# VH-VL binders against C2 domain-containing protein 3 (C2CD3): the designs that were tried, part 6

Target 1, 169 residues: C2 domain-containing protein 3 (C2CD3), of Homo sapiens (Human) (q4ac94r1171to1339)
Amino acid sequence: SSGLLDVGLRYRRSPRTAEGVLAARTVSISVQIIRACGLQAAAKALAEREPALQFSATVGVNASVTTHLSFLPQGEQRRTHPVACSFCPEFSHHVEFTCNLVTQHCSGEACFLAELLEFAEVIFAVYHENTKSASDIISIESCKEYLLGVVKVPTKELLIKRSGITGWY

## First folded at step 18 (VH-VL)

Design v01 (from u04 with heavy chain Y57W)
Fold by ESMFold2, look of step 19:
Structure v01 (fold): chain C 169 residues (1-169), chain A 122 residues (1-122), chain B 107 residues (1-107)
Amino acid sequence: as target 1 above (169 residues)
Amino acid sequence: QVQLVQPGAEVKKPGTSVKLSCKASGYTFTDYYMHWVRQAPGQGLEWIGQINPSGGWTKYNQKFQGRATLTVDKSTSTAYMELSSLRSEDTAVYYCARVPYGYRLFGAFDIWGQGTLLTVSS
Amino acid sequence: DIVMTQSPDSLAMSLGERVTLNCKASQSVSSYVSWYQQKPGQSPKLLIYGASYRATGVPDRFSGSGSATDFTLTISSVQAEDVADYHCQQYYNWPYTFGQGTKLEIK
């Protein structure tokens, strides 16, 4: 409700190898993080309780976006480089998750990635972080992350839409 | 005021099951992961599993797979952990803990419930 | 499973002394390590996340460092209220795991 994130998601199978034998069948989930807008409202709301954000809430935030697939551990998240001093950053960032078509649960049961995608989400966290500098290494708050917003996009439609999922969220 | 409220204690016999509750307040319930961690008396902390309240997707520590079930009720902002086939070594304090989204903070337990002491004995 | 090993198991310090607690991962966890303080009869409280970032409301005397496999929690000047168990935890990969803890006492 505080802002919007412009993203694109695609789901495609990896090409079959020329060797042709029992090559692992993998799929690629391609994620584009294009841009965000409307971040000032989120920044102002945070600045009400966080004095370190008062300047950024008036002139622009240093926004980054993390991408997390709900069925992967936190260590597999990806992030954009920050875009300095903006409430409408352009990221133009691309990330790919390569997943096995057949996976296993802790119990040893096999399952297909499609079964996971029926209920999975791609989760984007938009956050502000001050850039490091010689003058900022003395201040603890200069390196702290501040969450501006979270966007969750269900992956179910990736199974049927060959052009993928795109738009503002 | 962000808080996770758990009942203080539960007493059960071996072979039975228990369903522990964790009531969240002061934040948007579906914007955070919920995790469960236990601590046997005098012992360290042990991760049980996590649930994404939005889609209900879960991940369990293999040790608890098949015995633990995590659920949520979004209408009451309440998370539940059910543990079946109880045995005496399940005696522990069971915590719910919240995980925020973000970057470096994502995966850390920023708010903990006060814990429920589960006692399993004859 | 990634094993987190803390040292020492316990430590007795005088007020105002510098305390160093160590935590070693059995494989790289990048910087996805958190530290918790647990006072007797209480739930854990987040002190440090991302190896070195102080959680909100945590006093400046607490600091963290490290990456990959070796991590340190430092208390620059121990206070009476710092008597607690301290746990490190990795959140890089499932299952998430904790160290066995370090008990800090005042002598």
Scores: ipSAE 0.681, ipTM 0.848, lowest interface PAE 1.3, mean pLDDT 85
Fold by ESMFold2, look of step 18:
Structure v01 (fold): chain C 169 residues (1-169), chain A 122 residues (1-122), chain B 107 residues (1-107)
Amino acid sequence: as target 1 above (169 residues)
Amino acid sequence: QVQLVQPGAEVKKPGTSVKLSCKASGYTFTDYYMHWVRQAPGQGLEWIGQINPSGGWTKYNQKFQGRATLTVDKSTSTAYMELSSLRSEDTAVYYCARVPYGYRLFGAFDIWGQGTLLTVSS
Amino acid sequence: DIVMTQSPDSLAMSLGERVTLNCKASQSVSSYVSWYQQKPGQSPKLLIYGASYRATGVPDRFSGSGSATDFTLTISSVQAEDVADYHCQQYYNWPYTFGQGTKLEIK
């Protein structure tokens, strides 16, 4: 609510397709995490409850973004590299999720990926982690994650738009 | 202030259904996953399933396939778990628990309800 | 299903002793392991997440370690209030699974 995240999503055939013949039962969902902005307000709000964040909230956060598809388990989440000391980080990060074309629904019955995408979301979590010297590495504060914001992008348009879904959220 | 409130007890007969509630307060309901976990007397914890309140997507433990149904009411910030075809072995404490988004914390149950004791007996 | 096996099943310790509880996963779960304390008659409370990170408000005497398949919870100096059941849990893949628990008592 206090920042924006610039992302792109697209559906891709995977891997190696021949004209008129598809050998794989999987498809690829491509996710681009381009950049964020406006993170200072979120950082200042957190610093009211977490005094250790006060410095970062005034000079810049060490931001990373995780990507989670709502229909995949937590072990499949992906993470960007951190971008140090910024309220407007540039990630330029690309990740692909390999998904089964036919998969198991919540009822246990087989279904097509398209049916899941009607109700699914791509969820981005933007968070800060402190960066400190080697002598401080054992401090829990230096490794603790601080959630700055969550962005949820519905996947239903992915099935319709050939160029994918892109923009600020 | 963050709180998950569950009723204390329910008593049901075998073959019937129950719908357990979990009222959330003190946080944005749709920004967290909701999970359900049960514990039979003197036993360990058993995961039932999860629901994403914003999209309504669910995932169930195979053991409960076809019997458990998770739903939410966003307007009241309340999660529900319905369990059908009750058996005496379903006697347990049923907890709701939330999962925050993030990285290392994502998937851990950071806040638990107090639990509802479901007793299934004839 | 990923099986989480805890050891020991129970133990009795003197006040101030160091306690180590073990949890083994049947396959790699990376660092997606949490530990919960459950006092008699109460709901579980999160102690450790991500194998080694203390949850907010958890005393410094609790620490966690491990990765892949072998995980430990350590209580550096056991207090009377630590009498509880302790559960490990993996959240790497569905279904989420818990160890059978370890009961800690004071002798």
Scores: ipSAE 0.675, ipTM 0.844, lowest interface PAE 1.2, mean pLDDT 85

Design v02 (from v01 with light chain Y92H)
Fold by OpenDDE, look of step 19:
Structure v02 (fold): chain C 169 residues (1-169), chain A 122 residues (1-122), chain B 107 residues (1-107)
Amino acid sequence: as target 1 above (169 residues)
Amino acid sequence: QVQLVQPGAEVKKPGTSVKLSCKASGYTFTDYYMHWVRQAPGQGLEWIGQINPSGGWTKYNQKFQGRATLTVDKSTSTAYMELSSLRSEDTAVYYCARVPYGYRLFGAFDIWGQGTLLTVSS
Amino acid sequence: DIVMTQSPDSLAMSLGERVTLNCKASQSVSSYVSWYQQKPGQSPKLLIYGASYRATGVPDRFSGSGSATDFTLTISSVQAEDVADYHCQQYHNWPYTFGQGTKLEIK
């Protein structure tokens, strides 16, 4: 299954005059999550193996989108508010990621942000939230969300274009 | 003023369940994550989980997975945490606390409820 | 889980002295650390986020520093109202974890 996620990415100098040591040496990656479409096909495909999605696959999904920069820690992942009962949700959501110009690679070596961005990705994941199971304390399913699709946008493209990218999942 | 209001105390027997409430006011309820944190007497803080008030998406500490259930009532701007199979070691002050969705690069709890003291004893 | 270890467990300082509280992570958490002040009988209050950024309304005498594994909360000139427990927290990885806390008293 496939769908479309309309996103905007921008690279900016951070105007922050914060008191922190790293505040003066940061940039901002602005992410706009505008809308999604084609979620019904994804939901139907998933409903073949997840009966709990059969109803939502017909009437509409409760869609939310997570945003993660591949070089940031897991805790920095952000999520939109969900848009209820739609296969073409409009989020109009803005996320701002402040990134240090100098950071530490997973190997422990210090590196510049530009080096990271050359090989990094912005990862968007679209989820359906099953709100009906939220109050079920005896539910076997520990996860109340279902992955509908993933879009990975190379940050390299962000450096070239600076703004405006659409993705498919 | 932004405020999270919680009941003062709950007393429960081992093996039972409790549902704690957290009423939000002074801000848009659906613009922030709601987290739950507990603190045993004389101990540090322990993260339980988070919920998206807009749709009910949840993330749990594995320690509480299967026992803790987070829910919200958007109409009353109230968050709930139900904890089942209560044990004596569940005796603690339980806090609700909000976190911005992702407009800023941090995962800090900027506003806290006053906490509910849960006592689990036979 | 990432373990946050605070030191000292408790300390008593004189008014006006410089106070230094430490927090050590079991693995790198970059700058994703927050500090909280908890006065007796009260809920925690956010002091510092992102290791070094003061929350709104926090006095200038409070400052945070550090990165990777070693973090510090500093009170440049301790006041009587600063008597409290102080907690550090990491939000680098799930689950979020806190230190065991440091108790600050005034002599």
Scores: ipSAE 0.015, ipTM 0.604, lowest interface PAE 7.6, mean pLDDT 86
Fold by ESMFold2, look of step 19:
Structure v02 (fold): chain C 169 residues (1-169), chain A 122 residues (1-122), chain B 107 residues (1-107)
Amino acid sequence: as target 1 above (169 residues)
Amino acid sequence: QVQLVQPGAEVKKPGTSVKLSCKASGYTFTDYYMHWVRQAPGQGLEWIGQINPSGGWTKYNQKFQGRATLTVDKSTSTAYMELSSLRSEDTAVYYCARVPYGYRLFGAFDIWGQGTLLTVSS
Amino acid sequence: DIVMTQSPDSLAMSLGERVTLNCKASQSVSSYVSWYQQKPGQSPKLLIYGASYRATGVPDRFSGSGSATDFTLTISSVQAEDVADYHCQQYHNWPYTFGQGTKLEIK
């Protein structure tokens, strides 16, 4: 296969505080990015059309993972630390997204987060990036990200499963 | 090889609707976000909205909320933008543009259609 | 909405000169800025993403820099084919917004 990503998603609610009713209702979506495997196949497939990847496809990629919630803007994406020279990196990375229970829908009307989660996704992008070197004569390849794979996990099951969603994707 | 193909022109009367098409080829349609951007004659670029083709989730610029509708047809790899209650100030070139997943590139428009000139007049 | 303000509005340069185009955001956009070249009668073409990363196939005379609110596009030695409008764009937050553009001409 092209590769797999081991992740966990959990939903936490804090329904009541001493804060006012206009601002006090938030929820945390907890995301764990545990590890990946099988990245060599993805790197080799990409290297057939991207010669700059041939070395990394042989010896190991410098993998990072971004996490994006489909209902949040680009600036809210999160990124793991890179794991150097591996086809089976261990990230052991945890992020929290704090979301309002009531938010703006595309129609301009307020809606509950549960309505968004019914159709939303958590999107993981796995990419390689070379280590920057001060001695590079041509630095264009050193600055370029190379997408290895994308994993999309629907959030609908968070509304049902109290223990969350875990597994390989 | 990668292309977004749009019809060249449309002419419409005020108060009507238009549905503009954007045919994708040379890549897996559902692996990229699709965005729509317009440019009035002699003016800058203005973002209309985005659609995730895999789930159909959309986000609109508030200026177009209630008038613009983004849809996709996965079987034909075609994105659509419908704009209702047309006014003369909607006269512009309308572009579709795709956004790749990734890190630094995520949110940049890496491929643009040639644009459709919409003229609204009566 | 985040306002992107470009300067200058228009610029005329001799072949081989160094050109610097500016773009200022009304609030921090981190490094989520892209630059586009739009030649007359054509659709925009991506030049720079992530403030400073060159898109595939873009000549090395184009470079970008900046973070937070102040961004620049530099053409180290302008060529005749560089006659175009140049747009900056932020993609930090919705709605995505563009600068008004800078028109580059050759004398």
Scores: ipSAE 0.702, ipTM 0.854, lowest interface PAE 1.1, mean pLDDT 85

## First folded at step 20 (VH-VL)

Design x01 (from v01 with heavy chain Y103F)
Fold by OpenDDE, look of step 22:
Structure x01 (fold): chain C 169 residues (1-169), chain A 122 residues (1-122), chain B 107 residues (1-107)
Amino acid sequence: as target 1 above (169 residues)
Amino acid sequence: QVQLVQPGAEVKKPGTSVKLSCKASGYTFTDYYMHWVRQAPGQGLEWIGQINPSGGWTKYNQKFQGRATLTVDKSTSTAYMELSSLRSEDTAVYYCARVPYGFRLFGAFDIWGQGTLLTVSS
Amino acid sequence: DIVMTQSPDSLAMSLGERVTLNCKASQSVSSYVSWYQQKPGQSPKLLIYGASYRATGVPDRFSGSGSATDFTLTISSVQAEDVADYHCQQYYNWPYTFGQGTKLEIK
């Protein structure tokens, strides 16, 4: 169970530097994480099996969002700052992923970014985190995060849409 | 226009109770937390507690636990704070203040009532 | 409870001077700090939230900085209308607590 996530994806050319050709071989995928809503339902669902979430499911979750491009290494994953005690967190977060126009598969075969984007996804995961910023029953027992939901946005539309991909997912 | 309206003043005797009101207008009452803060004459601000108008959830400063009761009337967009067993030390201006949801604003009081002066005297 | 200690308790500055108000938390409060301006006979007004973000309508001369335990409110060029009490607040943990306030006057 999950709510909705308002995001924007844009294809942007990386700025060219005086260093020439190398800079021209990369582009940026710009990701805007704007807000989420409907997280209470997800929290309540989790609270049924995680008693520690009972309170948060009532008053608000501490939500953060991870962002990852499916064709990039795991280390390239980014995470928002948490928004405290809200079922409708507003993040206003911007992240850019640098992508090579040409890469190589494990097979050694060259692959163009366009080919990757045709089958790739931007994966968003919304987490509730105990930030120890509240003196509630959950107290300081553990700093555990709980997955509230996952959103996967196909990147194929970036190949045809100049304005990018925007909306609720 | 977003505003919180409070009565100007209340005078009470020690040992009695007072129920202060805070009428909200100009915004969706249930979308913001309502907090109560007081300020004794010439002193700093003291947080009393908060209520979620949507669900009625409350959190109190332990100092006021058992004496302060926060409630809301959603139909009139009015928040109430009842303080019992009044003491002379309770003499202060009592403010209601709303708190938005969100990382940066959560806990910050963006709109305040004009305050109610509560005087507790024999 | 987290204690917020402001310094100085009071100060008098000349018009146009740079003013720095300090607020120290007894423990880390991350960036969950707000600053309020309270003019005589008025309710507090939010100036800064999240340690460094100006509230809507707040003049650019006001700025907030700091993290963890040490926070500052700066007025780049103090104006006559800035005469007020200034309060810092933490909302990192319950109970929310305020500093004792700093009184700013103009010479």
Scores: ipSAE 0.008, ipTM 0.611, lowest interface PAE 9.3, mean pLDDT 88
Fold by ESMFold2, look of step 20:
Structure x01 (fold): chain C 169 residues (1-169), chain A 122 residues (1-122), chain B 107 residues (1-107)
Amino acid sequence: as target 1 above (169 residues)
Amino acid sequence: QVQLVQPGAEVKKPGTSVKLSCKASGYTFTDYYMHWVRQAPGQGLEWIGQINPSGGWTKYNQKFQGRATLTVDKSTSTAYMELSSLRSEDTAVYYCARVPYGFRLFGAFDIWGQGTLLTVSS
Amino acid sequence: DIVMTQSPDSLAMSLGERVTLNCKASQSVSSYVSWYQQKPGQSPKLLIYGASYRATGVPDRFSGSGSATDFTLTISSVQAEDVADYHCQQYYNWPYTFGQGTKLEIK
């Protein structure tokens, strides 16, 4: 696979609290965002219509990755630190989503998390963002993000492969 | 040319259903979330729900749970919203709007359809 | 539901004046706020996302600021074509919610 993004996913029991067994009613979904590759092709395709990307498509992009679970709201998204000037960035980023074992369907009915994970996805967005000098601190808010690619990884195999899923997507 | 095309108007009787369409063009349909928002005459905007076109997963505003159904046809790049048990209070302009993936843009409606005026009257 | 409250409800301004529109969230929404312009008879148009970032094609006279609960949209020099309703929206959590709108008119 020559995929865009190298990731790892794991399903983990939540740590024990002072209440002990009650803490076991939550689980953690661990997401590792290891590295990306092939970003020059994506950057060149965008640069054909976006003059602001022409330099970055030649020398390297300032890549970041956001990730979210399809059944959580947008406020739960997570983001890597940017890696400057590369087409094959190494992120080595780790994030955990804490989820209740019992949650809600879109219909509002209670369900077990495992039922939701059968249809759910972990979604990754890889994007470029320009860097600014310190003297341009207010202009940082005006930087544009440029989407380089989207990776969607189904969570269903996580229910079977307890030790996790790793690979290029 | 990125656009979302909606029919201009629909007229329905109370107690019936309507299925509104939204034809996307100029972009890869499955790379964006599709949302539906309505605006009653003289009122503000109200979020109905969202659909992920690639997997079909949906989330609804609880107010519309059980009455609204969002679907897509990937082969025609068309999103649909069906609203059942229509009432006169459902008279509004219904917009489809897309949401890009990304960071700061994720959740903002970057492209809107022109809207369909649904009139529910006897 | 997160309530978004805009002020003022309406505003009449002279051409070239500076306009500040306010939007307050009932709880923190981080920076997940967008602003839309809706001209009479038209669909909304995205102006600002992420509280402070201009959407493509939006003139430099539009700017946004704020975080957590208090947000502003500023038009540095109002033009005749800016006559519209302006809506803020949070996209931090479901359901997504909009402010009631601010109507901007030119005197």
Scores: ipSAE 0.690, ipTM 0.851, lowest interface PAE 1.2, mean pLDDT 86

Design x04 (from v01 with light chain S30R)
Fold by OpenDDE, look of step 20:
Structure x04 (fold): chain C 169 residues (1-169), chain A 122 residues (1-122), chain B 107 residues (1-107)
Amino acid sequence: as target 1 above (169 residues)
Amino acid sequence: QVQLVQPGAEVKKPGTSVKLSCKASGYTFTDYYMHWVRQAPGQGLEWIGQINPSGGWTKYNQKFQGRATLTVDKSTSTAYMELSSLRSEDTAVYYCARVPYGYRLFGAFDIWGQGTLLTVSS
Amino acid sequence: DIVMTQSPDSLAMSLGERVTLNCKASQSVRSYVSWYQQKPGQSPKLLIYGASYRATGVPDRFSGSGSATDFTLTISSVQAEDVADYHCQQYYNWPYTFGQGTKLEIK
């Protein structure tokens, strides 16, 4: 749970096309994953329980970040490319999530995206990927990913700030 | 020790409502999703819905929409599932289960309660 | 809804034998599949997540494989304590859905 993640969130309305009804009913949540820092502490903590991480905890982790909007299905999550051997990886990753303005996620009734965003979160998970395991895609043991930390950013401020949400978390 | 504690059993009549509890301990309650799954006797598992304890956002199986209500009490680290308009077909063991945040773990139920047997009978 | 179909419905194996349980999704669920072991009178226990990752504390004899629509849980050498129902689950899309389960018995 140690370390920080520099991220940006923006709320963008989809441009109306001439065929426009569908475009008018969707918006885009833009997520930027810029960089992380302080991942060594997390790696060391994990290494106490996982000896296989001792080396990475000293030289650097192979970090990737997953992004999940809490109100979207799990299959919609995105993942950055891994940054190798760093405790301060720079990702410079951008992803956009298309969201419907009206959805039925709330208590069986149609609700507006604004209502969802009031209670929603963007969830970032930082992972270390063991390179030794990457070569053996077939072996479960070789493909083990280690969760270094999780960041949750509430989306409620997107309703107020047109400039979006930026900062270290 | 991480655990989810549920009452053993509830007996209800058709048409009534029940509110099942799930008390979490041994971990930060708001750092995990809470899901509810039921299992009718001799049947498979059926997903009811999920709640984010941190924000209160919920998602329901359409089958239960309008009848199931998920809530949490962060102060007591307790999740609740209320099911209304009970039917005999609702007779099942109801489980709460947590889901970690993470790429591959999202949606995987890593810790389960012992389940509450709900019997709906006239 | 995505339908998960397990096969076989039940099987009886001898101690030490290799056991293979199958799960098929009605559409691609990528690798968003979990396997659970449920012993009689107990709650399910997570065995595999992400199709091929063992949960903490799960014996090495358990392994998961597969992607998209076809998934397999393998027990390399079945033990007496492995008698249970096994459930596969997809969490690719809502609603989350489970297979009907496979009952494993020892001869």
Scores: ipSAE 0.662, ipTM 0.882, lowest interface PAE 0.8, mean pLDDT 91
Fold by ESMFold2, look of step 22:
Structure x04 (fold): chain C 169 residues (1-169), chain A 122 residues (1-122), chain B 107 residues (1-107)
Amino acid sequence: as target 1 above (169 residues)
Amino acid sequence: QVQLVQPGAEVKKPGTSVKLSCKASGYTFTDYYMHWVRQAPGQGLEWIGQINPSGGWTKYNQKFQGRATLTVDKSTSTAYMELSSLRSEDTAVYYCARVPYGYRLFGAFDIWGQGTLLTVSS
Amino acid sequence: DIVMTQSPDSLAMSLGERVTLNCKASQSVRSYVSWYQQKPGQSPKLLIYGASYRATGVPDRFSGSGSATDFTLTISSVQAEDVADYHCQQYYNWPYTFGQGTKLEIK
């Protein structure tokens, strides 16, 4: 694989976020997207088949990262701001996903969410947006996104670790 | 060339099951979601569900939960949709379609199979 | 489920005319809307994603606009090869849902 993404994941319970005495609970999954590196190799590989990427593969890509939780619909996806002209962008981005659950008789841990987190993933898509590459044909066509890489981080350890999960992937 | 190849037709009796195939070629099979959509003759399109081929994670339209099963065979780059307890209302063309990762494209079906016509009649 | 309602159900246009097809969502889908062209006997083909972005290889006479609940597909100058059914789709929330389609013919 080419390139690495530095991220952090944390699980936070928030009973007061829920409305209604009928024990509706919400929780937050906090995602930190800190930085990426090594994107030039991915850009060069794409440029061999996509001539429009030749300039960006030599100068730097306009990178953005989307965050998707495997058990949530597409509309819950989040996106960083783009970082222009870099192969090692610094995002310093934070996003929280509010997740609903069904309350039962399990205190301290949500029963249904815990089952999802056993097998779920946080999926990051790193992509270049061609609007900043200034291709000579971009005025004729709509903007294009070019996928540089995908990172999948399992959520299982959030059930165990108090401080969450942090590192390079 | 990126292709999703499906058999042309299947005929089944009510109460039986069917397993429809979708052979992918020309791209890395595990780098895209695979979705299934059906279209009854002369009718609109209806989403059945999705599978992530790399981990096998699935999500179904509630209407099909318990009857539809999505699977993949990574070694042959083939997706499968099994539908059980068939009824005459299940008569339709069944498409596989892929979804790229990304931002604005994520959720749109960029490549479709040609579809399999399933006929369920007594 | 989010209901996608297309209008008109069908229309007939002369070559070179401008066509506008409408799609209305029962709740906000932000910009998570795609449009597909389906010619008779064929599978759908992606035209527009993200409400307004043309898919690769789609002629520039096709354009999309809208956000939240009201979306349009425009063909600036209709050609003979544009005879097809056109479907809008939301991909904001599960289940993904499609409009009932608009049939475009040349008169």
Scores: ipSAE 0.673, ipTM 0.831, lowest interface PAE 1.3, mean pLDDT 84

